VH-VL binders against Rusticyanin (rus). Designs and how they scored, part 6

Target 1, 147 residues: Rusticyanin (rus), of Acidithiobacillus ferridurans (p0c918)
Amino acid sequence: TWKEATLPQVKAMLEKDTGKVSGDTVTYSGKTVHVVAAAVLPGFPFPSFEVHDKKNPTLEIPAGATVDVTFINTNKGFGHSFDITKKGPPYAVMPVIDPIVAGTGFSPVPKDGKFGYTDFTWHPTAGTYYYVCQIPGHAATGMFGKI

## First folded at step 18 (VH-VL)

Design i92 (from i88 with light chain S53D)
Fold by OpenDDE, look of step 19:
Structure i92 (fold): chain C 147 residues (1-147), chain A 117 residues (1-117), chain B 107 residues (1-107)
Amino acid sequence: as target 1 above (147 residues)
Amino acid sequence: QVQLQQWGAGLLKPSETLSLTCAVYGGSFSDHYWSWIRQPPGKGLEWIGDIYHSGSTNYNPSLKSRVTISVDTSKNQFSLKLNSVTAADTAVYYCTRGDYYHYMDVWGQGSLVTVSS
Amino acid sequence: DIQMTQSPTSLSASVGDRVTITCRASQRIYRWLTWYQQKPEKAPKSLIYAASDLESGVPSRFSGSGSGTDFTLTISSLQPEDFATYYCQQYWSYPYTFGQGTRLEIK
């Protein structure tokens, strides 16, 4: 379920990410990891995910880990989702993706001066996955990343 | 559209108290942070502090001991008081509205406050 | 306090030029940076917030980029009304702090 947060709360959530950045990859280690992803406008015409200040980075997560995912919508007036799937690119304008884990769903557009965020837990098995925004056009224009 | 109008004394003597008020028109205090910024003549900008509509305040440590920001939600106004002014406090003072993103999207017209003996 | 360092302090350019102003934070501030434009005897005007989000009514020739510690304001094609002083400001942590400003002058 989506919740509302103030900027100070968003800042605190951002700092909870346990990954380490190297190039375009964020590497997580340990039995329990915390991934904090934000939907942002990074200066391009289309929105992107941001993890540790990286645009749509590859996430390296240990198989069998408990992954606590926090997804934050930082875009004013825009909806987004964070869905995990085994389906890789390219993505259609209207992707039909059934997430492998109960994800975020579509974020509401905040009207009361709050950020939107949600969280869920994931237990990945070995393999390749992708995180994708299923808002029409977003994934098709690049709003996705590899896990 | 939202507008901020500010007023207060423009000329002070050392040791006096600066007092400025900012009134909000065309909007409300809810879901905003209200800030005071100052700019000495020919110099850059300095954040003084802010206040939420609940009355929660944050102050610049450099001024904390002398600064008080208050809000009157019934009047859609918030105020700045700066005690024990010196020449160093000479500046144009701006009231601002912060979006819930905290960036300052609306500014008052500014008030020049000159401290001179 | 977080120090914000702008570069350059002053810049001369011509109408039509591509102009780039940089801002560096002394520590990581994620994307919580705002760019302001200030003209003489006027209050600052917000241009870009959250490092790259364009404020309503701001021309598309303005853009912001960066995240972490290094940020850039770009004017793709300078217009006569763009000659002003520009400031970056971090709002990651209190006290909020500004860069020293960049004065953009006519060449």
Scores: ipSAE 0.712, ipTM 0.897, lowest interface PAE 1.0, mean pLDDT 93
Fold by ESMFold2, look of step 19:
Structure i92 (fold): chain C 147 residues (1-147), chain A 117 residues (1-117), chain B 107 residues (1-107)
Amino acid sequence: as target 1 above (147 residues)
Amino acid sequence: QVQLQQWGAGLLKPSETLSLTCAVYGGSFSDHYWSWIRQPPGKGLEWIGDIYHSGSTNYNPSLKSRVTISVDTSKNQFSLKLNSVTAADTAVYYCTRGDYYHYMDVWGQGSLVTVSS
Amino acid sequence: DIQMTQSPTSLSASVGDRVTITCRASQRIYRWLTWYQQKPEKAPKSLIYAASDLESGVPSRFSGSGSGTDFTLTISSLQPEDFATYYCQQYWSYPYTFGQGTRLEIK
């Protein structure tokens, strides 16, 4: 279910990401981690994800962690999704990433000074995953990252 | 091309109320934030506050007790009132347009307001 | 309030020089920073938003970089029309605040 946030609320949510940046990697520790991702945050190219002030970073998450994910669509004029899969790149214009192991589906477009966001909890098994935007063309042009 | 035109009285006595109006031409008033910025002569810039087209406001705490920003959406205008002025309020006042992320991309021509005793 | 500190406060340079101006925030503002150019008797003009995104119509000799607390405006080859005062401004947290300005004079 999509909720609405004001810009100050979005900024507060961005600060809740518990990762630690090293290069193009955001590393999480502990048994519960909070990942906060934004679609096309100001200062990041269209189309891309932002996590902890990095573009499409690799996320390193401890095996067996509880992963709380907040996804915020900060891109005025467009919908986006944050969907997790084991299907790696490259992606076609219409990505084929089924089964989706966790994710958000398509966000509303920002309106009325507000931004759509949603939360989900994910319990990954060990392995490699990818987070992908399913809007046609976005993953094909780089809107994805590795977990 | 969006243009902002501002007007109001430029000479005030201490304790009077500063009142400025900004009109928006050539673009949408909706879905934007509208701000007032001031610059004392020879000094830097100070953000006064903003208003969303729906009427929601945010003010600089340093001025909040004296400032009111309002909108008239039927005229595509917004205004600034600053009560109980002193010489410290002498400045050029600018109206600005902010985008959805509050980045200020269009500025009015500026209005010099002088407070004299 | 987030204080924005620019360095240097004043600078003289020759046409063709590479010029850098820095801006430091008193707390993390990520990439929520604008650079403005203000010429005498004129309103400020936006050059760069989101720390690094060039405003439409701004010459490519202008560039911005940085994230977090430390930001840089660079003019790669100074031109006579670049004489101005430059301001950074954070728009991460209310109240939005400006640096004190950097006055750039062309020799």
Scores: ipSAE 0.650, ipTM 0.855, lowest interface PAE 1.5, mean pLDDT 91

Design i94 (from i88 with heavy chain S56D)
Fold by OpenDDE, look of step 22:
Structure i94 (fold): chain C 147 residues (1-147), chain A 117 residues (1-117), chain B 107 residues (1-107)
Amino acid sequence: as target 1 above (147 residues)
Amino acid sequence: QVQLQQWGAGLLKPSETLSLTCAVYGGSFSDHYWSWIRQPPGKGLEWIGDIYHSGDTNYNPSLKSRVTISVDTSKNQFSLKLNSVTAADTAVYYCTRGDYYHYMDVWGQGSLVTVSS
Amino acid sequence: DIQMTQSPTSLSASVGDRVTITCRASQRIYRWLTWYQQKPEKAPKSLIYAASSLESGVPSRFSGSGSGTDFTLTISSLQPEDFATYYCQQYWSYPYTFGQGTRLEIK
């Protein structure tokens, strides 16, 4: 379920990410990891994900880990989602992807004065995955990353 | 169409207290941070402090506790007091509104405050 | 305190030029950076917030990029009304701090 947050709360959430950045990859270690992803608009009109200030980075997560995912929508005028799938690119304008785990669902457009955020837990098995935004056109224009 | 209008004494002597008030029109204090910024003549911008509608304040440590920012929700106003002024406090003072992202999207017209003996 | 360093301090350009101003934070501020434009004897005007979000009413020739510590303001094609002083400001942590400013003058 989507919740509302103030800027100070968002700042605190961002700092909870446990990954380490190297190049275009964020590497997570341990049995429990915390991924904090934000939906941003670095190049209008095409939104992107940011993890540790990296645009759509590859996330390396240990198989069998408990992954706590926090997704924050920082775009005033846009909704977004953060869904995990085994389906790789390219993505259609209407992706219609059934995520492998109950993800964020569609973010409502953030209300004035508040950020929208949500969280869920994932237990990945070995393999390759992708995180995608299922808002029409977003994944098709590049709003996705590899896990 | 939120507008800020500010007023207060523009000429002070050393050791006096600067007092400025900012009134908000066309909006409310809710969900906003209200800030004071100053700019010495020909120089850059300095953040003085801010206040939330609840009365929670944050101040720039550089002002060494000389600053007090207050809010009067009944009048839709917030104020700045700066004690023990010196020539270094000569500047144009701006009141501003920070939206929920804390960027200053609305500014007052500015108030020149000159400290001179 | 977080120090914000702008580059350059001043520059001269002509109408139609592509202009780039950079701002570096002394520590990570994610994308909590605002760009302001200030004309003489006027209050600053917000141009870009959250590092890359265009303020309402601001021409599309203005754009912001960057995240973390390095940020850029770009004017794709300079117009006569764009000659002014520009400031970056972080709002990641208190006290909020500004860059020293970049004076953009006509060549």
Scores: ipSAE 0.653, ipTM 0.886, lowest interface PAE 1.1, mean pLDDT 93
Fold by ESMFold2, look of step 22:
Structure i94 (fold): chain C 147 residues (1-147), chain A 117 residues (1-117), chain B 107 residues (1-107)
Amino acid sequence: as target 1 above (147 residues)
Amino acid sequence: QVQLQQWGAGLLKPSETLSLTCAVYGGSFSDHYWSWIRQPPGKGLEWIGDIYHSGDTNYNPSLKSRVTISVDTSKNQFSLKLNSVTAADTAVYYCTRGDYYHYMDVWGQGSLVTVSS
Amino acid sequence: DIQMTQSPTSLSASVGDRVTITCRASQRIYRWLTWYQQKPEKAPKSLIYAASSLESGVPSRFSGSGSGTDFTLTISSLQPEDFATYYCQQYWSYPYTFGQGTRLEIK
């Protein structure tokens, strides 16, 4: 379910994101897209997601696309999740978010010089979604973004 | 508190092999990359290479033909060998720890290696 | 290899001055850059990692900024103990490389 990567492998995964940045938005196009998200990547604040070198960006994804998501926990000492929901902000400190339409569940914490990552595939329908971390307090303090 | 202590012969003749060892106190090899960096007198810093706990190495291409970095996990030590030294290899050599993100957050005290005939 | 170019090579300043040192990468390194301080006959000391994150115990007068290829180290009010040589270092891609250094001297 969760695989392990060295830092050079994490860097290679980060480069595979197929989006295009414009302001606070990462825009994807085509029938297949690859979203690569990291929790609290070096140089980004706790708590946050990074996608394509942007903090908590809005993701614009074509409805009906095949979306391959890679999520990497780069935050030493903490687990995180990357979970997709229709429930928008604000979020409670204990974010019992249901329904989760796709996602990762909680990652292992980084250890032994390695980082946990996982992949999943999602086929969105038209509409607005959010990606959130379900660790208590994280979404409430801003660890989420819009899709 | 992680500490690095390094030692090895400080005076060499041309064509000899430079050999330095770095001991790691208060940490584990499985958590970090371990690097060697050198600094010729009065000059800047040059990354020589690193080693992961598995024995996987990465070397600066400029030195790759002459350099070997090794790990001894039973002693919490890693070592540098540089073959066929010349005067151009005179430098202070540092061992370093890379944190989870590989920037050098702990440095050894440095070892001056002088190459003369 | 990624070349790191620092500017200036040498800088004279007085206690209390605001100083800036720049570092430019020959290709994009995003934020994977560390600033080091080195005093004579000592090993370098990490000041700032990830371009802008202050290392524990480093005074708040030090700050870093930049991303991509252009980076800046700033000392807001220079103190006597800040006279040293400063290096930037990229750790995005092997081989990891350093700038040429900037000597900060008493005017």
Scores: ipSAE 0.457, ipTM 0.788, lowest interface PAE 2.3, mean pLDDT 88
Fold by ESMFold2, look of step 18:
Structure i94 (fold): chain C 147 residues (1-147), chain A 117 residues (1-117), chain B 107 residues (1-107)
Amino acid sequence: as target 1 above (147 residues)
Amino acid sequence: QVQLQQWGAGLLKPSETLSLTCAVYGGSFSDHYWSWIRQPPGKGLEWIGDIYHSGDTNYNPSLKSRVTISVDTSKNQFSLKLNSVTAADTAVYYCTRGDYYHYMDVWGQGSLVTVSS
Amino acid sequence: DIQMTQSPTSLSASVGDRVTITCRASQRIYRWLTWYQQKPEKAPKSLIYAASSLESGVPSRFSGSGSGTDFTLTISSLQPEDFATYYCQQYWSYPYTFGQGTRLEIK
C-alpha cells in the first residue's frame, strides 16, 4: 500500500493539508479534511512528526468528519509509522497502543532519491486520540501528537 | 570528509563550448544531487542545474537550451557543458554536493571562466 | 521562479554589534532556506540550513529564523572574521534561487 514519490511530488503533497495553524495546533473544518503528516522534515528534530510545518501539533478535527490522511516518510535512513490510538502518553520503548484505530504500519526507508507514502481514510467519533510512531524508542522520546 | 575538485579550460572565445569536470573525493557519490552554480564577477549566484547519481537532470530554464550536465559514476565525476558561450557567461563556476533534500553543503574551489570580448 | 530579496544590500557594523539580515521569498517556501557566507575569492560556506538549523562547526552567535516567506539571519556579537557577503537561497522549488547578497563591512 506504500507508494513512492520524488522530492517535488512530496512538496506538492505537503501543500494539500487543509488545516489552519494557530500556535502548536492545526485546526480543520468541514465534513472532509485532508491531513498530511511527514516524519522528520529537514530542520526538525529526530524523532518527530510534522503537520503543516509544525512539530507534533495538536490536531483539531470536527467529530464525524471524513479524514483523509497522507503520511510521508521524509527521514532518510529510518522507517516510521503513523498510527492512531486512544492510548495516551507516556509510551514505553516498545509502545503498547492497541487497539489501533487507524494507521499506516511501518514505512519503507527512503531509497533511490524517493520517499515512501501512503493514504488512509478515518472517520473519528468524538473524543481524544493520539498519533504515534511505533518504531522502538520513537514514541518514548516524543514522536507522537494529540488529536 | 567530502571534497570536490574541479577543472577545465578557463579561457574561451565566443561560440565555443564551456566544459568543466568535478571529481568527488572522500565520500559517497551515490544518493546525492550534484549541482553547478555560477557567479559573474562582482555579482550574485545563479543555479545552473543538478544531476542525481542515476543520471536524472534538472536545468535552470534560462539556460536549458545550452546546458548539459553528465555523470560518470565509475570515476566519481560529474561535468558541465555550456554551448555557444558569450561574454555574459564569464563567471566563476562552482560544483556542489546536494544532500537527499537538495541542500548544498559542499562546494568545489571554483573555476573562473572568461569569455573574450 | 521564486525571487529572493535580501535587505539590506550593504551594511556597515562594528565588532561586537548585533546584526540582522533579512530575506523575503516571492512565494511560500516553508523552511527550505539556506544561509551562506562568502569571503572574497572563496566559495560560499553553508551556515544554516532549513531556515534555522546550524551547520556543524558554525559558531552559536549565528542564528536563523523564519518560515514561509520572511527569514532572518542574526549574528549576536559580530567578530572580525564575520565581515563577508551573506546570501540566502531557497531550495523549495526549481530553479533554486539566491538572494542578491548582503555585504557586511567594517564601520
Scores: ipSAE 0.692, ipTM 0.863, lowest interface PAE 1.3, mean pLDDT 91
Fold by OpenDDE, look of step 18:
Structure i94 (fold): chain C 147 residues (1-147), chain A 117 residues (1-117), chain B 107 residues (1-107)
Amino acid sequence: as target 1 above (147 residues)
Amino acid sequence: QVQLQQWGAGLLKPSETLSLTCAVYGGSFSDHYWSWIRQPPGKGLEWIGDIYHSGDTNYNPSLKSRVTISVDTSKNQFSLKLNSVTAADTAVYYCTRGDYYHYMDVWGQGSLVTVSS
Amino acid sequence: DIQMTQSPTSLSASVGDRVTITCRASQRIYRWLTWYQQKPEKAPKSLIYAASSLESGVPSRFSGSGSGTDFTLTISSLQPEDFATYYCQQYWSYPYTFGQGTRLEIK
């Protein structure tokens, strides 16, 4: 499930995000959208997600869309997850988030100059969701966003 | 702290081959990329290319046909060769280390290479 | 290639002045931008990486901002040792490229 990528490959993947940024919101349109999330890119606070070069932005995704999600762990020395849930904040240091409706699970720690990435497909119904990192302490310290 | 030290011939004639070596002290060769930058006298900076510890290279297309960057992991060294030099290749050449995300945080002292007939 | 254009190419300022240097990329480079300081006969020194992250040991009077294509280096209160040439550099896409430089001179 988890694959390795070089930095140039990571950068190429980042450019595949189909959203449009306005303020702290990334808006997606169409029947098929591609969300590319990273954690933690240089210049961003730890811990956080980056989508379209925004920290933990709100993602507006059409209900019923096919969402291809690419999650990239670029954080040397740390694991992360990108998991989607209907459970909103606050999150405990040891998060017990149930249910997870889609997600990556825990990433390996990037090694040897490589980065880790994986992808999954999600079909959201109407409603509010959150993307969170289930690594202990991360969501509690703000590593989550609203969908 | 990490230090880079460079050496190589500083005076060349046209058509000769530039050869510089950079040695890394006080740090690891892994998890970094290693680059060569040059700066003609009184001018700006130009990226030449880089190499990873694995030996993978990237070159500036403007110099690709003439440039070879190599690595010797056993010595923690990497080298630059530039063939068929002309006066346009006269510059101070720097070796540099890139961090995990490829920003250049450590630089060598520079090597002036003058091409003159 | 991504072109990096700095402005101004040169400026004169006095100690204590607030100085701003801008850098524009021909393409979106996100925050993959470094600012360097170079003094005569010396190698460039990194000041800011990732557009706004201060390099270790660099005085807090230096700051960087921007994302996408437009970036700014600011020196809040110019000190005598700050007179030098400054360069921006993108490391988003190969080949990595530098701005033409900004020479900061004492007025």
Scores: ipSAE 0.772, ipTM 0.922, lowest interface PAE 0.8, mean pLDDT 95
Fold by OpenDDE, look of step 19:
Structure i94 (fold): chain C 147 residues (1-147), chain A 117 residues (1-117), chain B 107 residues (1-107)
Amino acid sequence: as target 1 above (147 residues)
Amino acid sequence: QVQLQQWGAGLLKPSETLSLTCAVYGGSFSDHYWSWIRQPPGKGLEWIGDIYHSGDTNYNPSLKSRVTISVDTSKNQFSLKLNSVTAADTAVYYCTRGDYYHYMDVWGQGSLVTVSS
Amino acid sequence: DIQMTQSPTSLSASVGDRVTITCRASQRIYRWLTWYQQKPEKAPKSLIYAASSLESGVPSRFSGSGSGTDFTLTISSLQPEDFATYYCQQYWSYPYTFGQGTRLEIK
């Protein structure tokens, strides 16, 4: 379920990402990892995901890890989703993707100085995955990343 | 275009209360944070605090005990009160608008407040 | 509080010069940084927000870069109207704080 957060709370949540950045890759280690993904933080291009302050980075996550995912929509006036799938690009304008794990669904549009966020847990097996926004046109224009 | 106009007393004696008001023209309070900044003569800038249209405030800890920021949404105005002023409070005070993400994009013209005995 | 340290405190340059001003945060602030220009007896004017986003109406000769703790304001070709004092400001966490300023003077 979606919850509301103030900007200070959003900033605090961003700091909870346990990954380490190298180039365009965020590497996670350990049995439990915390991925914090945001939608279109200030200064980032629309539309895009930001993970550990990188635009649509590749995420390296250990197989079998417990992945706590926090998705934050900071994009005023627009909804977004964060869905994990094995389907890679290219994506249609209206993607029909059934997430492999119960994800975020579509976020409400942020209003009144509040932002939306939600959490879910994922246990990946070995393989290649992608995180995708299923709002029409977003993935088709680049709002996705590789896992 | 959005403009901020501010006014208030410019000369105070020690222990008095500074009172400034900022009026917003050409825009609304919604989706913005409204801040007060000050700058002592010849010195840098100091953030005093901000307020959301709901009345939620944040203050600089260095001034929190003496500062009150309020908003009057019916007038599109917000105000600053600083109690127990001393010479150290002599500065140009600015009101400013922060955007949805607190980026301060519009500034008032500034108000010089001089504290002297 | 997050301390913002600008370098240099002052510098002299000529019209046409490339000018670089740096700002260092005492802790990570991601891209939550604004650059301001202030001329004598005037309010600060925002130039760049989110570390690298140019404010509307600001000439393209101004640019910002950096993320984390180290940030840079660059003026590619200094113009006469650019001589002023510049400030960086973090708006990552309260209380918001400013650098001490960089005074850009005519050589």
Scores: ipSAE 0.791, ipTM 0.921, lowest interface PAE 0.8, mean pLDDT 95

Design i94 (from i88 with heavy chain S56D)
Fold by ESMFold2, look of step 20:
Structure i94 (fold): chain C 147 residues (1-147), chain A 117 residues (1-117), chain B 107 residues (1-107)
Amino acid sequence: as target 1 above (147 residues)
Amino acid sequence: QVQLQQWGAGLLKPSETLSLTCAVYGGSFSDHYWSWIRQPPGKGLEWIGDIYHSGDTNYNPSLKSRVTISVDTSKNQFSLKLNSVTAADTAVYYCTRGDYYHYMDVWGQGSLVTVSS
Amino acid sequence: DIQMTQSPTSLSASVGDRVTITCRASQRIYRWLTWYQQKPEKAPKSLIYAASSLESGVPSRFSGSGSGTDFTLTISSLQPEDFATYYCQQYWSYPYTFGQGTRLEIK
């Protein structure tokens, strides 16, 4: 279920990300990690994800960790999704990424001074995953990243 | 193109209430934050507070006890009241438009308010 | 409250010079920073938002960089109309705060 947040609340959520940046990678450690992803923060190109203020970073997450994900749609005027799959790029306009192993589905569009967000928990097995926006055309034009 | 026009009394005595109004032309009043900023003569800028068209406000804690920002949606106007002024409140006051992410992209012409010593 | 500190407080330069102005936040503000230009007796004008995004209609000689706590405004080739006071402002956390300003004067 999607919840609403004010901009100050969004900013507080962004600070909850537990990763460490190195280059274009965000690295997580520990038994529980918190990933906070946004869709198109101010100043970032449309369409993109941002984690820890990085565009579409590679996320390095310990196998077997409990991964708490918060996804926030900060892109006024557009919906987005944050969905995890093993299917890597390239993606078609309608990305075919089934099975989706975890994710959010499509967000509401920001309105009334608020932003939609949701949380989910994921327990990855070892391997490579991708996070992908399923809005038509977004993944094909680069709205995805590697885990 | 959006324009902000502001007005109000420019000369006050200590303990009076500063009152300024800002009218918004050529754009939507909704989906923006409306702010007041002040600048003492020859000095830097201070954010006073903002308001959304719903009436929700945020104030600088340094002024919170004395400041009220209000909106009149029927006129596309918002206002500033600052109670119990002193000479330290002498400044140019600006109204501004903040976008959905709160950066201030349109500014009014400014109003010099002088509080006598 | 987040303190914004600009450096230098003033500088003199010639037309054609490359000019850099820095801004330091007392805590992390990521990219939530705007640069303003203010000419005498005029309202400030936004130049750059989100640390590096050029506002519409602003000449390409202006650029911004930085994230976190350290930010830079650069004018690549100074023009006569660029002599003004420049302010940075964080809009990460209420209350939003400005740097003390940098006055750019003609040498």
Scores: ipSAE 0.609, ipTM 0.852, lowest interface PAE 1.8, mean pLDDT 91

